# Designs tried in a protein design chat: VHH binders against Origin of replication complex subunit 2 (ORC2). Part 27

Target 1, 363 residues: Origin of replication complex subunit 2 (ORC2), of Arabidopsis thaliana (Mouse-ear cress) (q38899)
Amino acid sequence: MEDIENIEEDEYGFSRNYFLAKELGGASKRSAHKLSDIHIVDEQELRETASTIEMKHSKEISELMSDYKTMYSKWVFELRCGFGLLMYGFGSKKALVEDFASASLTDYSVVVINGYLPSVNLKQVLLALAELLSELLKCKRKSSGSLSKGQETFPSRSMDDILSFLHGPQSGDKDCFICVVVHNIDGPALRDPESQQTLARLSSCSHIRLVASIDHVNAPLLWDKKMVHKQFNWLWHHVPTFAPYNVEGVFFPLVLAQGSTAQTAKTAAIVLQSLTPNGQNVFKILAEYQLSHPDEDGMPTDDLYSASRERFFVSSQVTLNSHLTEFKDHELVKTKRNSDGQECLNIPLTSDAIRQLLLDLNQ
Key: E = the ipSAE of ESMFold2; O = the ipSAE of OpenDDE; V2 = 0.75 times the mean of E and O plus 0.25 times the DockQ between their complexes.

## First folded at step 10 (VHH; framework vhh_6fv0_2)

Design k04 (from a23 with G54Y T110K K111T; at its last look DockQ between E and O 0.35; V2 from the best seeds 0.00; counts 0 for: unsure alone 63.2 < 65)
Fold by OpenDDE, look of step 10:
Parts: C-alpha cells; structure tokens; sequence
Structure k04 (fold): chain B 363 residues (1-363), chain A 129 residues (1-129)
C-alpha cells in the first residue's frame, strides 16, 4: 500500500515541477530590448522562413516518437481503467495524440475537439456524442440478441439531459466508451469556467474517456480539486514533441505583424486553413458570391445556408451559424443589413485579396 | 445518396500486391476523412487505415504498417489502398468507410467498427498459396 502512494507523489511532483520550471524560466531574462526595437518581420516572410527551417534533430525526434508509440498500449489500458490522459510538454501534441487515437483505439469511436479554435460549441459536441453513443449501444444490443427495443428517445436536448444519457447506467461493459480527444483543453474557447465544468462533467460520464493536451503552464489552474481528482481523473503524460505549433499557433495574433492589407489577407488565409474543410467550403461559397456580386452588400445569410446545404457543407442552420461565428470571431466575415433589411455577410477584404485566398485554399 | 464502391480485390499469393479503390459519390469527398476497414471470416470489423482531410495524414494498423499505403484523389473522389507483401492474415472483405463530417470546433476522427454507417459493399481479398 505504501508503494502506490509514493508513485503518485512523484508523478504529481514532476508535473508540478514542469510548470514551475516554466514559470521560473520565463522570469529571468527581461530582455531590455524595447518591443519597438524588434524588427517586425512581415508575418508572411516569417512564415515562409519558418517553413524553410529544417527541423533540427529530426532523427532524435523520430526516435522520440517511436518511443512514445511503445507507450500506446499503456495509454489504452489507462483509458480502460477510467483515467483521463493529460498530455503535456513542449511542442504540438496534435499529431501524436491523433496517431495514438487512430492506431491504438481501433475498437473505439474517437471524437476530436479542437480547443485551440476560438469557438467550440460544446452543446453540439455533446449532442454528437450522445448520438454516437446511442448508435453504439444499439449495435451492441443487436449483437447480444437482447431485443429490448428500449427506444431511448433522447428526450430533452438540454445539456444536463445529454450528460445524463452519456453517463448511462453503468453498464458492466467497461469497454463501451467513446474517446474524446481535446486538442488544447486550455484553448481560448474552452478556458471559461462553464466550459471547463462541462468538460469535467463529460469526463465523469461512464461512457466517455478524455485524452487532452495542454500547452499553457497555467492550465491546471482551470481546475479545482474535484475536477481533477473526481471528474477528469487525470494521468499526466510528459510527451514533448518539439513539433511546431502550425495549427494551434495560427490563432495567436502575431503581435509583431503590422496590419497591412496584405497581412490581413495572409492572416485570413491562415485562419481559413485552420478551419474544417466544410468551414472552408462555406467560406468559399461566400467568397465566390462576393466576387461575382461586387456591388452588393454581401451574401444574404439565407442564401448562404441554401447554397451550403445543397452542397452538403452544412446539415443545419445551427451548423452554419457555428461556422459564421467562427468567421466573425476571426473577422473574416462581417454582417451588414441590405436595403431590404436582410442580414448579409461580407468578407472585409479586397477582391484581389479574396481571389488570392481562394487560390490558397484550393492548393 | 451517399455511395461508396470498393474494387480491386482478388486472389493473390502470399507476398503479392493489390490495389484497392473506393469510388465515392453523393457527398463532398474532400470534406471527409476516409477509412479502410476489413472483416475476416468469423472476425469482427477491424480498422485498417485512415486518411485525414487535413493534408493527407495517414494512420495504419500496426500489422499493416510498412506494407499498406492509403491515398486519396479528391479530384476523382477516389480512395486507394495499396497493399504490398500481403499475408494470409490480410485476407478479408475490405470496406471503405466515410469518416467524420467536420463541425466547427470538433469532428469524429473515427467510429467504432460497429458504427460505420457509411461503407460500401466491400471487395474480397484472398491470400492463398
């Protein structure tokens, strides 16, 4: 009994030390250099240059990744035991976690939450999870010959009801769970207390297992003791990858990029590239419309919905609205009312910039 | 209607190669991750490979790593699986399956084999000496 307590303290100590070391390492070199002294490199130039930077230590990184692969079985076991996995360390962990989920969770459904995005609709996530679980349970019942037609019609679509459903009767089948991968549970869209509480509740559901990454040193401050120990039940895994934050970093305002019109277009391109394919396609519809109708105040929202639906980019108005929220949050789209009082969507970029964006998205 | 049609299966000797194709229609192919799954006789569906929508990330079952290569041609709405160095254990009905429809902020990376709603009729791969 004594030996188990010591292992927990050491792992907790290491995680604490990691965050403390990062806090302490940041304090030291107050560079006396004024921000004004920083040659603001064009963001594009910076990105281009960054793309040409040969990854140093590629071999070592590959070896490291290979080493991580040897731990996949352990991670699966931990999930089966009812633990959440918290991945931390230097570098993007997105590829690693997705590799793990794809390669090792072969018998499980995996839902990914991109927490690094500015907006995440957790209610929609829960609904999707509930639907997925319902289907999984139906399939299992069919295979077990238990004809109990319990049409558990998802009654009320409240978050509480959905969570209750996801918690389900502790069916003795410990292996019936959906894995939820959260890239950057400490991301901007998920940092609010309500979101964290929802995620904590989700994690406590019997049919849910969480794998989450963090990149911020202060991420643990998002959670109280109850969340950590009773709800998330985190096992901490130090998995530095040294991979660039190509996806996650796109949403960090390059503080250093001077806001030229060209910069705005480039920023837009980066943001768009970070969007889901459907999101990109919805944006393309809007962009194409605007290019073809330069004298209009923008595309009516209803028209965008119709067009997006017809092309199967969106399934519902709610889905479209979610995309639009994302666009608006990134200032990719603005709303204006036309002469008829209709809400119209426009891209606040020049036609040339929009053309360039479309070219970049089609590459 | 969403349709997936697998082809390219057949009889091969151990060590042989096959290239499977999956023609997709009725949806925007480029917006979905795609999977290959297989079902051997008296076995359940098992995941074989995934190709993502975001820049062609590929994932493989460990047993097929280095031997199988998944690819896609979005212009042709076609998914491919190049299978090299085939083993008797690879004999199965192979299916392509549609992965996640991306939603803002989240997507379904994969579904359990039992929940693969959108899959084709499959193509039979037989490996025999």
Amino acid sequence: as target 1 above (363 residues)
Amino acid sequence: QVQLQESGGGLVQPGGSLRLSCAASGFTFSNYAMYWVRQAPEKGLEWVSTISTYGGSTYYKDSVKGRFTVSRDNAKNTLYLQMNSLKPEDAAQYYCARGYSDEPGFYILKTAPSYMDVRGQGTQVTVSS
Scores: ipSAE 0.367, ipTM 0.579, lowest interface PAE 0.6, mean pLDDT 81
Fold by ESMFold2, look of step 10:
Structure k04 (fold): chain B 363 residues (1-363), chain A 129 residues (1-129)
Amino acid sequence: as target 1 above (363 residues)
Amino acid sequence: QVQLQESGGGLVQPGGSLRLSCAASGFTFSNYAMYWVRQAPEKGLEWVSTISTYGGSTYYKDSVKGRFTVSRDNAKNTLYLQMNSLKPEDAAQYYCARGYSDEPGFYILKTAPSYMDVRGQGTQVTVSS
């Protein structure tokens, strides 16, 4: 049976792993100085690390999740006080936040927004909230008699009009609110400043409370001081879960080996654009050969040299070998020897990904 | 046009099991979060369970957690509720309901039953002592 000292050491271990994963991702990108490179590498490393940790430390992770459950009553109290809850930490927080909502927000209406999707229709979210709030307030007003006011036609109104309605109704019962859960408030559907302003205005409504998660270390750059201190009013909760991104990962284009053709091609294009123009042109020769010969295992290295010399992209085998070393170091190319002992080169991408890559390189 | 048809109810002894089904038609089933609600005699509707549009998230009332399992088959336009370890307090008319919007980017986890779109006749679950 583990004692308190072992539990505290496990917490230190999770926290240390989080800092090390961030430092390794950031440090490995220092020579490139690209924010997009940092984000891509960090996401891939995060997914692979989370899967490995889950397989090896299932008991410790389960105990950690049990510890988070002891905090649910405090999180409800913080929501009742008017704070937003912002969940951050290593691994998917989706299951944790959903368990909190189902276990502890049973007396409230709850709306869930999936920010990890490519798009979210915020007007539809606001319309749903306006109807829920109207129903909530109508039920409470029935104790004071029948007061007939013309309901506004919500579906035809602008988002500003709907937000103004959400700010307008007041109830003396401060425990009368709708909870809004936002998975990945930093996600692709919500990154734009207008979406964030809408969410901040929503969070400032007296009958609305937000619970959100973030996965990107740059998420706070989405907000100015007013949004943070006057509107969202975040309480930051470090809740590393070490859980895999099973649902979010289906919709994140960048995953190791399982990414979409467009995102896989985009990742490769970023790496290729960091190479010399002659190196890029040598790679294009290989890519075009592979597209025109789909039944072959790859292009013989000697044939690549001959084609590259014909087009004046290389002057020697030494120059070609330098480019090939760069390709192999960045995993853009794999090698195989055929039955004759010839070295053949292969781009480990689907034909559709290679076509997209060539389009991206040609502008 | 929009139709929800519940089935699978019946009489069981305490501790028994039932599997309810809800056949949906007249709308794009996979775009909607779905609910199970129930109504005991002379009582209002009570929320039981919610399942998200793609089935990746399930939610339960505390009194049924661990005993009930909600699932969906979007290819068959069918919602299910597996009920195990049934108790007399679970006896009710069970209805399925669809969510507010056909937008897959959000859903309502739980709300007042008057908001839920109940359209079917329901299916009766009776637990004898």
Scores: ipSAE 0.572, ipTM 0.798, lowest interface PAE 1.2, mean pLDDT 75
ESMFold2 (binder alone), look of step 10: mean pLDDT 78; pTM 0.804

Design k05 (from a23 with S101T; at its last look DockQ between E and O 0.28; V2 from the best seeds 0.43)
Fold by ESMFold2, look of step 10:
Structure k05 (fold): chain B 363 residues (1-363), chain A 129 residues (1-129)
Amino acid sequence: as target 1 above (363 residues)
Amino acid sequence: QVQLQESGGGLVQPGGSLRLSCAASGFTFSNYAMYWVRQAPEKGLEWVSTISTGGGSTYYKDSVKGRFTVSRDNAKNTLYLQMNSLKPEDAAQYYCARGYTDEPGFYILTKAPSYMDVRGQGTQVTVSS
């Protein structure tokens, strides 16, 4: 296990912009910045049109899948190097990822997590991984003609103990990996911060390699800088399939956005109007910064303090922290870390929603 | 207690087809991923195919992909393997196996024997030229 702090410099920011531009379509990649221009279509109508598209272009889609197969050897190499693979693009990636596992991961053990299910039990996944690793290490030791005792102890079923075992001391066979496949790492039962932290810790374990898919456009907002650059180490692969969500769709809808901009902006405005004027003004500073710096992961907390103090909205760090706690309690802001390791704050709304929110607050 | 009974093997010409069945009893069949494995003479067990609890995910050894189709009928507690375009290298004793875990949120694809619960006598597939 070695930490690589800067893999392909700012790839996260580029990948998010690229992903958004690629999925919006049309004559201009920037012309679809307004979510208000996107109609919420009837799910039934969308399913019918998707099935018609699949029937008309089945040969082109089959050829596209064959083209992805030429990349499988490179994906295996990337996994062996310690990168996580993150599959994104329009359509269900389930069949593609399953084909990759069947074709290229046959010499490894694979654990497949069905993230689209509403009640995935990560504790049981971790237990199963620990038991599987223990069995694989026994087999490897017998094949090499050496045995080690006392390393197969599971003192309790706490998640910290299990993760410590999966991390394990670097020893012996560098090729002893379990590949973990997560269908829809952005799925409903996995979206909470605790689950994402568990998955990030799992991905950093020396015996674990991770392949995941995402379907929601806001999925990257689940992760801070440490999770992305030090734990997941994502390589982003754009793999549109145009395949229907036959299994995943039963458990969650084919929603291309996580919420309406108007609904979330109005909810945020109501909460903000209930805060003190100084609290509202601190939030406005953050909002204006975020609009002016769309390429950044938010505003450093130190910069927010300096700007707020210059305008006499706060007199101390303690006062600022009180406002930040209130913002977090109402889910108005999230914390992230930038490339320098500084704590940054971001508003989990689109730029258009933030602009509307600022207009509402100013009048 | 837990019982797996394979059937449907036999002698077939190269390029022919055969459908194997595995009848399960003594456990809640729909809660387990199921496996097909095979053993040729003087060789160890070889993984062939895996199917998820609901049948929504299927996995195949690369050499059989496109020729074999695994399926299940949870109402009849039966696992199937449709084998098309059979080759002499497919000749083996075929076994079905129950997966290790009954948790629907995940499943395991591994060649480790402790994770494949083989219980039946198997069914012989022979491919003559």
Scores: ipSAE 0.513, ipTM 0.690, lowest interface PAE 0.9, mean pLDDT 74
Fold by OpenDDE, look of step 10:
Structure k05 (fold): chain B 363 residues (1-363), chain A 129 residues (1-129)
Amino acid sequence: as target 1 above (363 residues)
Amino acid sequence: QVQLQESGGGLVQPGGSLRLSCAASGFTFSNYAMYWVRQAPEKGLEWVSTISTGGGSTYYKDSVKGRFTVSRDNAKNTLYLQMNSLKPEDAAQYYCARGYTDEPGFYILTKAPSYMDVRGQGTQVTVSS
């Protein structure tokens, strides 16, 4: 019993030291160079250049990845025991975690949350999880011959009701869970206290297991003691990959200075590029409409839905609303009522900026 | 109407190769992650592979890694599965399925068989000496 406690303390100590070392390493040399002196390399040029950077130490990295692969069985066991896995270390962990999921969690349903995106609709995630769990439970009941027709119809679509459903009666089946992979639980979409609380509650559900990554040194500050010990129940895994943040880095707000309409457009482009292809396409519909109707108060929401549905970009009003929420959260879209009292959506950018955005999205 | 049509299945010897195709219609193919799943006799539906919307990310069941390659041609609305070094255990009805990528910020990597909204009729792969 004493030996297990010492291993946990050492792992916690290492994780703390890792984050402390990152904090201490960041405090040093205030480069006197004004951000204004940084020739902001065109993002495109940076991306292109980054894509040409030959991975140094490819062999060593490959070996490291192979070593991690030997731990997959342990990780699965930990999940089965009811722990959450917290992946930390230098480099993008996205590929590693996805490899783990694809290799070792194939018997489970795996839902991936891209927390590095600017927005995530957690309610929709919960709904999807609930639906998935419902199906899993139905399948198990059929196999066990238990005729209990309890169509647990999700009565209410409230987050609390969904979470209650996901918590379910502790079915004695420890293997009946959905794995939720969270790429960057410390990402911009998930940093707010409400989101973290929701994720913590989710993690405490009997039929949910979390695998999450973190990249920020201050990520642990997102959680209180209850969240860490009772809800997430994190096992910390140091898994530096040295992989570039090609996906996650795209969403790091280039601290582009607040200034020019051009900067707003660029910021908008970055946000839009982070959206799903369908989200982008929905935005394109809106953008095209606005360009074609410059004298109107915007596109009616119903028209956007019809157009989006017709083009198969959205399957439901709920899906559209999710996209719209994301657009609104990023101030990409504003709502205005027209003379007829209809809610209309408009992009608060100049026509030229919108044209540029559309060009950037089509690349 | 959303349609998926698989083709390319057949009878092969162990160690042989097949290339499956899935023709997609009735939706914007490039907006969706696509999946290959299979069902062997007396077995449940199992996930085989996933490919992202742009094809930049691919995922495989461990048992098929190194042998199977998923790809897509968005211009042709077609999903592919190159299957090399086929084993008897690979014998199954293979289906292509559309992913749930219309939701912002999340997607399903591996699905329970019952959670697939749209799948094709499937193509039979038989591996026999």
Scores: ipSAE 0.461, ipTM 0.757, lowest interface PAE 0.7, mean pLDDT 82
ESMFold2 (binder alone), look of step 10: mean pLDDT 83; pTM 0.853

Design k06 (from a23 with G54Y S101T; at its last look DockQ between E and O 0.40; V2 from the best seeds 0.48)
Fold by ESMFold2, look of step 10:
Structure k06 (fold): chain B 363 residues (1-363), chain A 129 residues (1-129)
Amino acid sequence: as target 1 above (363 residues)
Amino acid sequence: QVQLQESGGGLVQPGGSLRLSCAASGFTFSNYAMYWVRQAPEKGLEWVSTISTYGGSTYYKDSVKGRFTVSRDNAKNTLYLQMNSLKPEDAAQYYCARGYTDEPGFYILTKAPSYMDVRGQGTQVTVSS
């Protein structure tokens, strides 16, 4: 019997890479005012085209999602048997996996890990799981109660101690588990070997069941044979959705995965190049202002709006605020109040780093 | 001191609309998933809606899907519940609640109110002809 998994992985990778390339940009950089006008129209045209595609295929996509819903009971059974569920396919799987969790995992608590974010604190995930399990075990013995804040919590224990607790014996005649949903287990916050090893150990815990999604064809290269066969125990589910990455796309740039991110000029340039050209140009205005006004607490937001609007990089305050939210989420910009009480924006890099960043962006 | 203050309740006719607000203070609002729960007289707390830490994920009890919309404004530390097409069975004291984890990279999705941090006095929603 021939396995077509490699052919579908190529199809999956092609579809995923095409969508990422279009959304992340990488087109030639242009500086002329007329070119920035064309660039702005192209961005709006892309968003209109995506909306039109969605409308034209709405019925077929709704039927596809309905078909996936018929499989939820099978997925619950597979989880109870100890398999991990790995969701792959073209388009964002976030809404599908969340609908599965909310519709079919109603008897259990679910912890949702957003692997598409720049960082995730796995130690805190393990602590939250341990606290949830402790409350579940108390409720199974006695009547329900609020989460305990007793002195014997897990905040100072090692990951090994927490994982040992999560791997403890099942109580009574019925199994008791917490479901962990990982959006983009191959995402930037989780790609490092230590994070993957932690997730594999977590998946092998008797009280834990894992559901994850991937978007990269090379995600299996993160795992050795022990992780795949003894810990994750994946069942692979091909679930193309054709859904846009509306949430993941806002937060899906490169960052360091180990806790807080140190923003060097090259790391910041990589993050900025993943943003739209208009977003890059808005950031450039702020950077140039900060270099020319070193004694100020940053650039007033109103001034940034005026300058960005005059150059046609934004059409409204709402559009500017969207870019600012992206900058803040990636730690590219911080907000301060100046002596006049105005909100000001500051790039937390040295002047030399900002100069190098601007050189990289002008290519 | 962690505080949650609900407002926006009142008396409406069946089919009417209300917008509830929850003002949060004393903690980093954006780090927490938030919940709406409700309690009818002499009944237990009932989960209504959940919104993730960044607002990118919303979840609803089946009986309110399509009628209620949860949202949050992390810059204003405020949680909202837009309630349309109200029915008599929606009449209850509504509370907002905070999750117990303060990490933005993950959240707990639970429908059991015992795992939610309810602190405010609530706001009464009454639906009568």
Scores: ipSAE 0.674, ipTM 0.843, lowest interface PAE 0.7, mean pLDDT 75
Fold by OpenDDE, look of step 10:
Structure k06 (fold): chain B 363 residues (1-363), chain A 129 residues (1-129)
Amino acid sequence: as target 1 above (363 residues)
Amino acid sequence: QVQLQESGGGLVQPGGSLRLSCAASGFTFSNYAMYWVRQAPEKGLEWVSTISTYGGSTYYKDSVKGRFTVSRDNAKNTLYLQMNSLKPEDAAQYYCARGYTDEPGFYILTKAPSYMDVRGQGTQVTVSS
């Protein structure tokens, strides 16, 4: 009994140390060099060049991946036991988790959420999960000869109803679950408290098992104690891959890329793509307004709220402010006061760039 | 009308290669995850590969890993499956299938063909000496 407690403390200690090490490593070398002193390379050139960089230590990495593969059976067992798997460590974990899913979860239905994308519609995810579960349950009933036509008609399409359905009666079959793979549960589209709460609730459902990756050192701050211990029920797996973030990184604005107008638009597009659908829609409202009113200092915040609310993109001022904070943090929106003293929001892009952004967002 | 049309199947010797294509029409191809599935004689439909909407994620059945490569050209509304080192066990009718969701950011990976929205007529792959 004593030996099991020590292993848990060591795993918890390692995870804490990983995040602490990342926090401590970021504080040290304030390079006195201004970003302006950096020869800024074109983003495309950077990406192209990055793609040509040969991975060092390919053999060792391959061996490491092979070692991880030996753990797949354990991971499956942990899922079957009702734990969520949290994958952390240096490097992209996407390929590893994908390999795991394809190799070991093929007997299960797997839903993959690309959390590194700026937009994830969790409601649609839940609906898809519910549909999938319904089908799985139907198939099982047919195989067991139990004619009970319980037309479990998906009642109301509310999030709560869907989650309730997914929680279902604990069918004595411990193997009747859907695996939800989340690439970057700490991704931009999933970072908001509401999304995290939804994911936590989802993870607590009897027919759901969650496999998630994190890359941000502060990812654990997204969760309260209840979420971690009662809902997600995380088992932490340290799985550094040293793989480049080729896919995940595409959505990160290259800080070092010289902002040509075109680059700025592209960066904006990437950031916008990383936003929630509602966030994107709110931005679209703003963009459309600005295009329609080129001589104005921007859209009044109150007008944006009204318009966003009317279209059901925001439910409260707090929600709007959250989006605006995100926009401001990414320099997608600036605030100015108009002649009337009203706070107005403007997109610091040319009209052409905004048009292009809107086109890209509508694709 | 949503249509998927597979091509590129044929007779090949063990160890040979084929490239399957699937032409998609009648929907926004880039919004959907796409699947390859196959059905061998007297066997059920089995999942082979999945590719995400933008091709950033690919999944493979373990038995085809390293041999098969799924890709897509969204500009051409075409899905591809490069099959190398073909084995007799790979002989099947191959189908292209569309995922259920046009939502970006998630897709379904499943062994069950029932979770596919639309599939083509298929193309026959025969592997024989």
Scores: ipSAE 0.329, ipTM 0.572, lowest interface PAE 0.7, mean pLDDT 81
ESMFold2 (binder alone), look of step 10: mean pLDDT 80; pTM 0.832

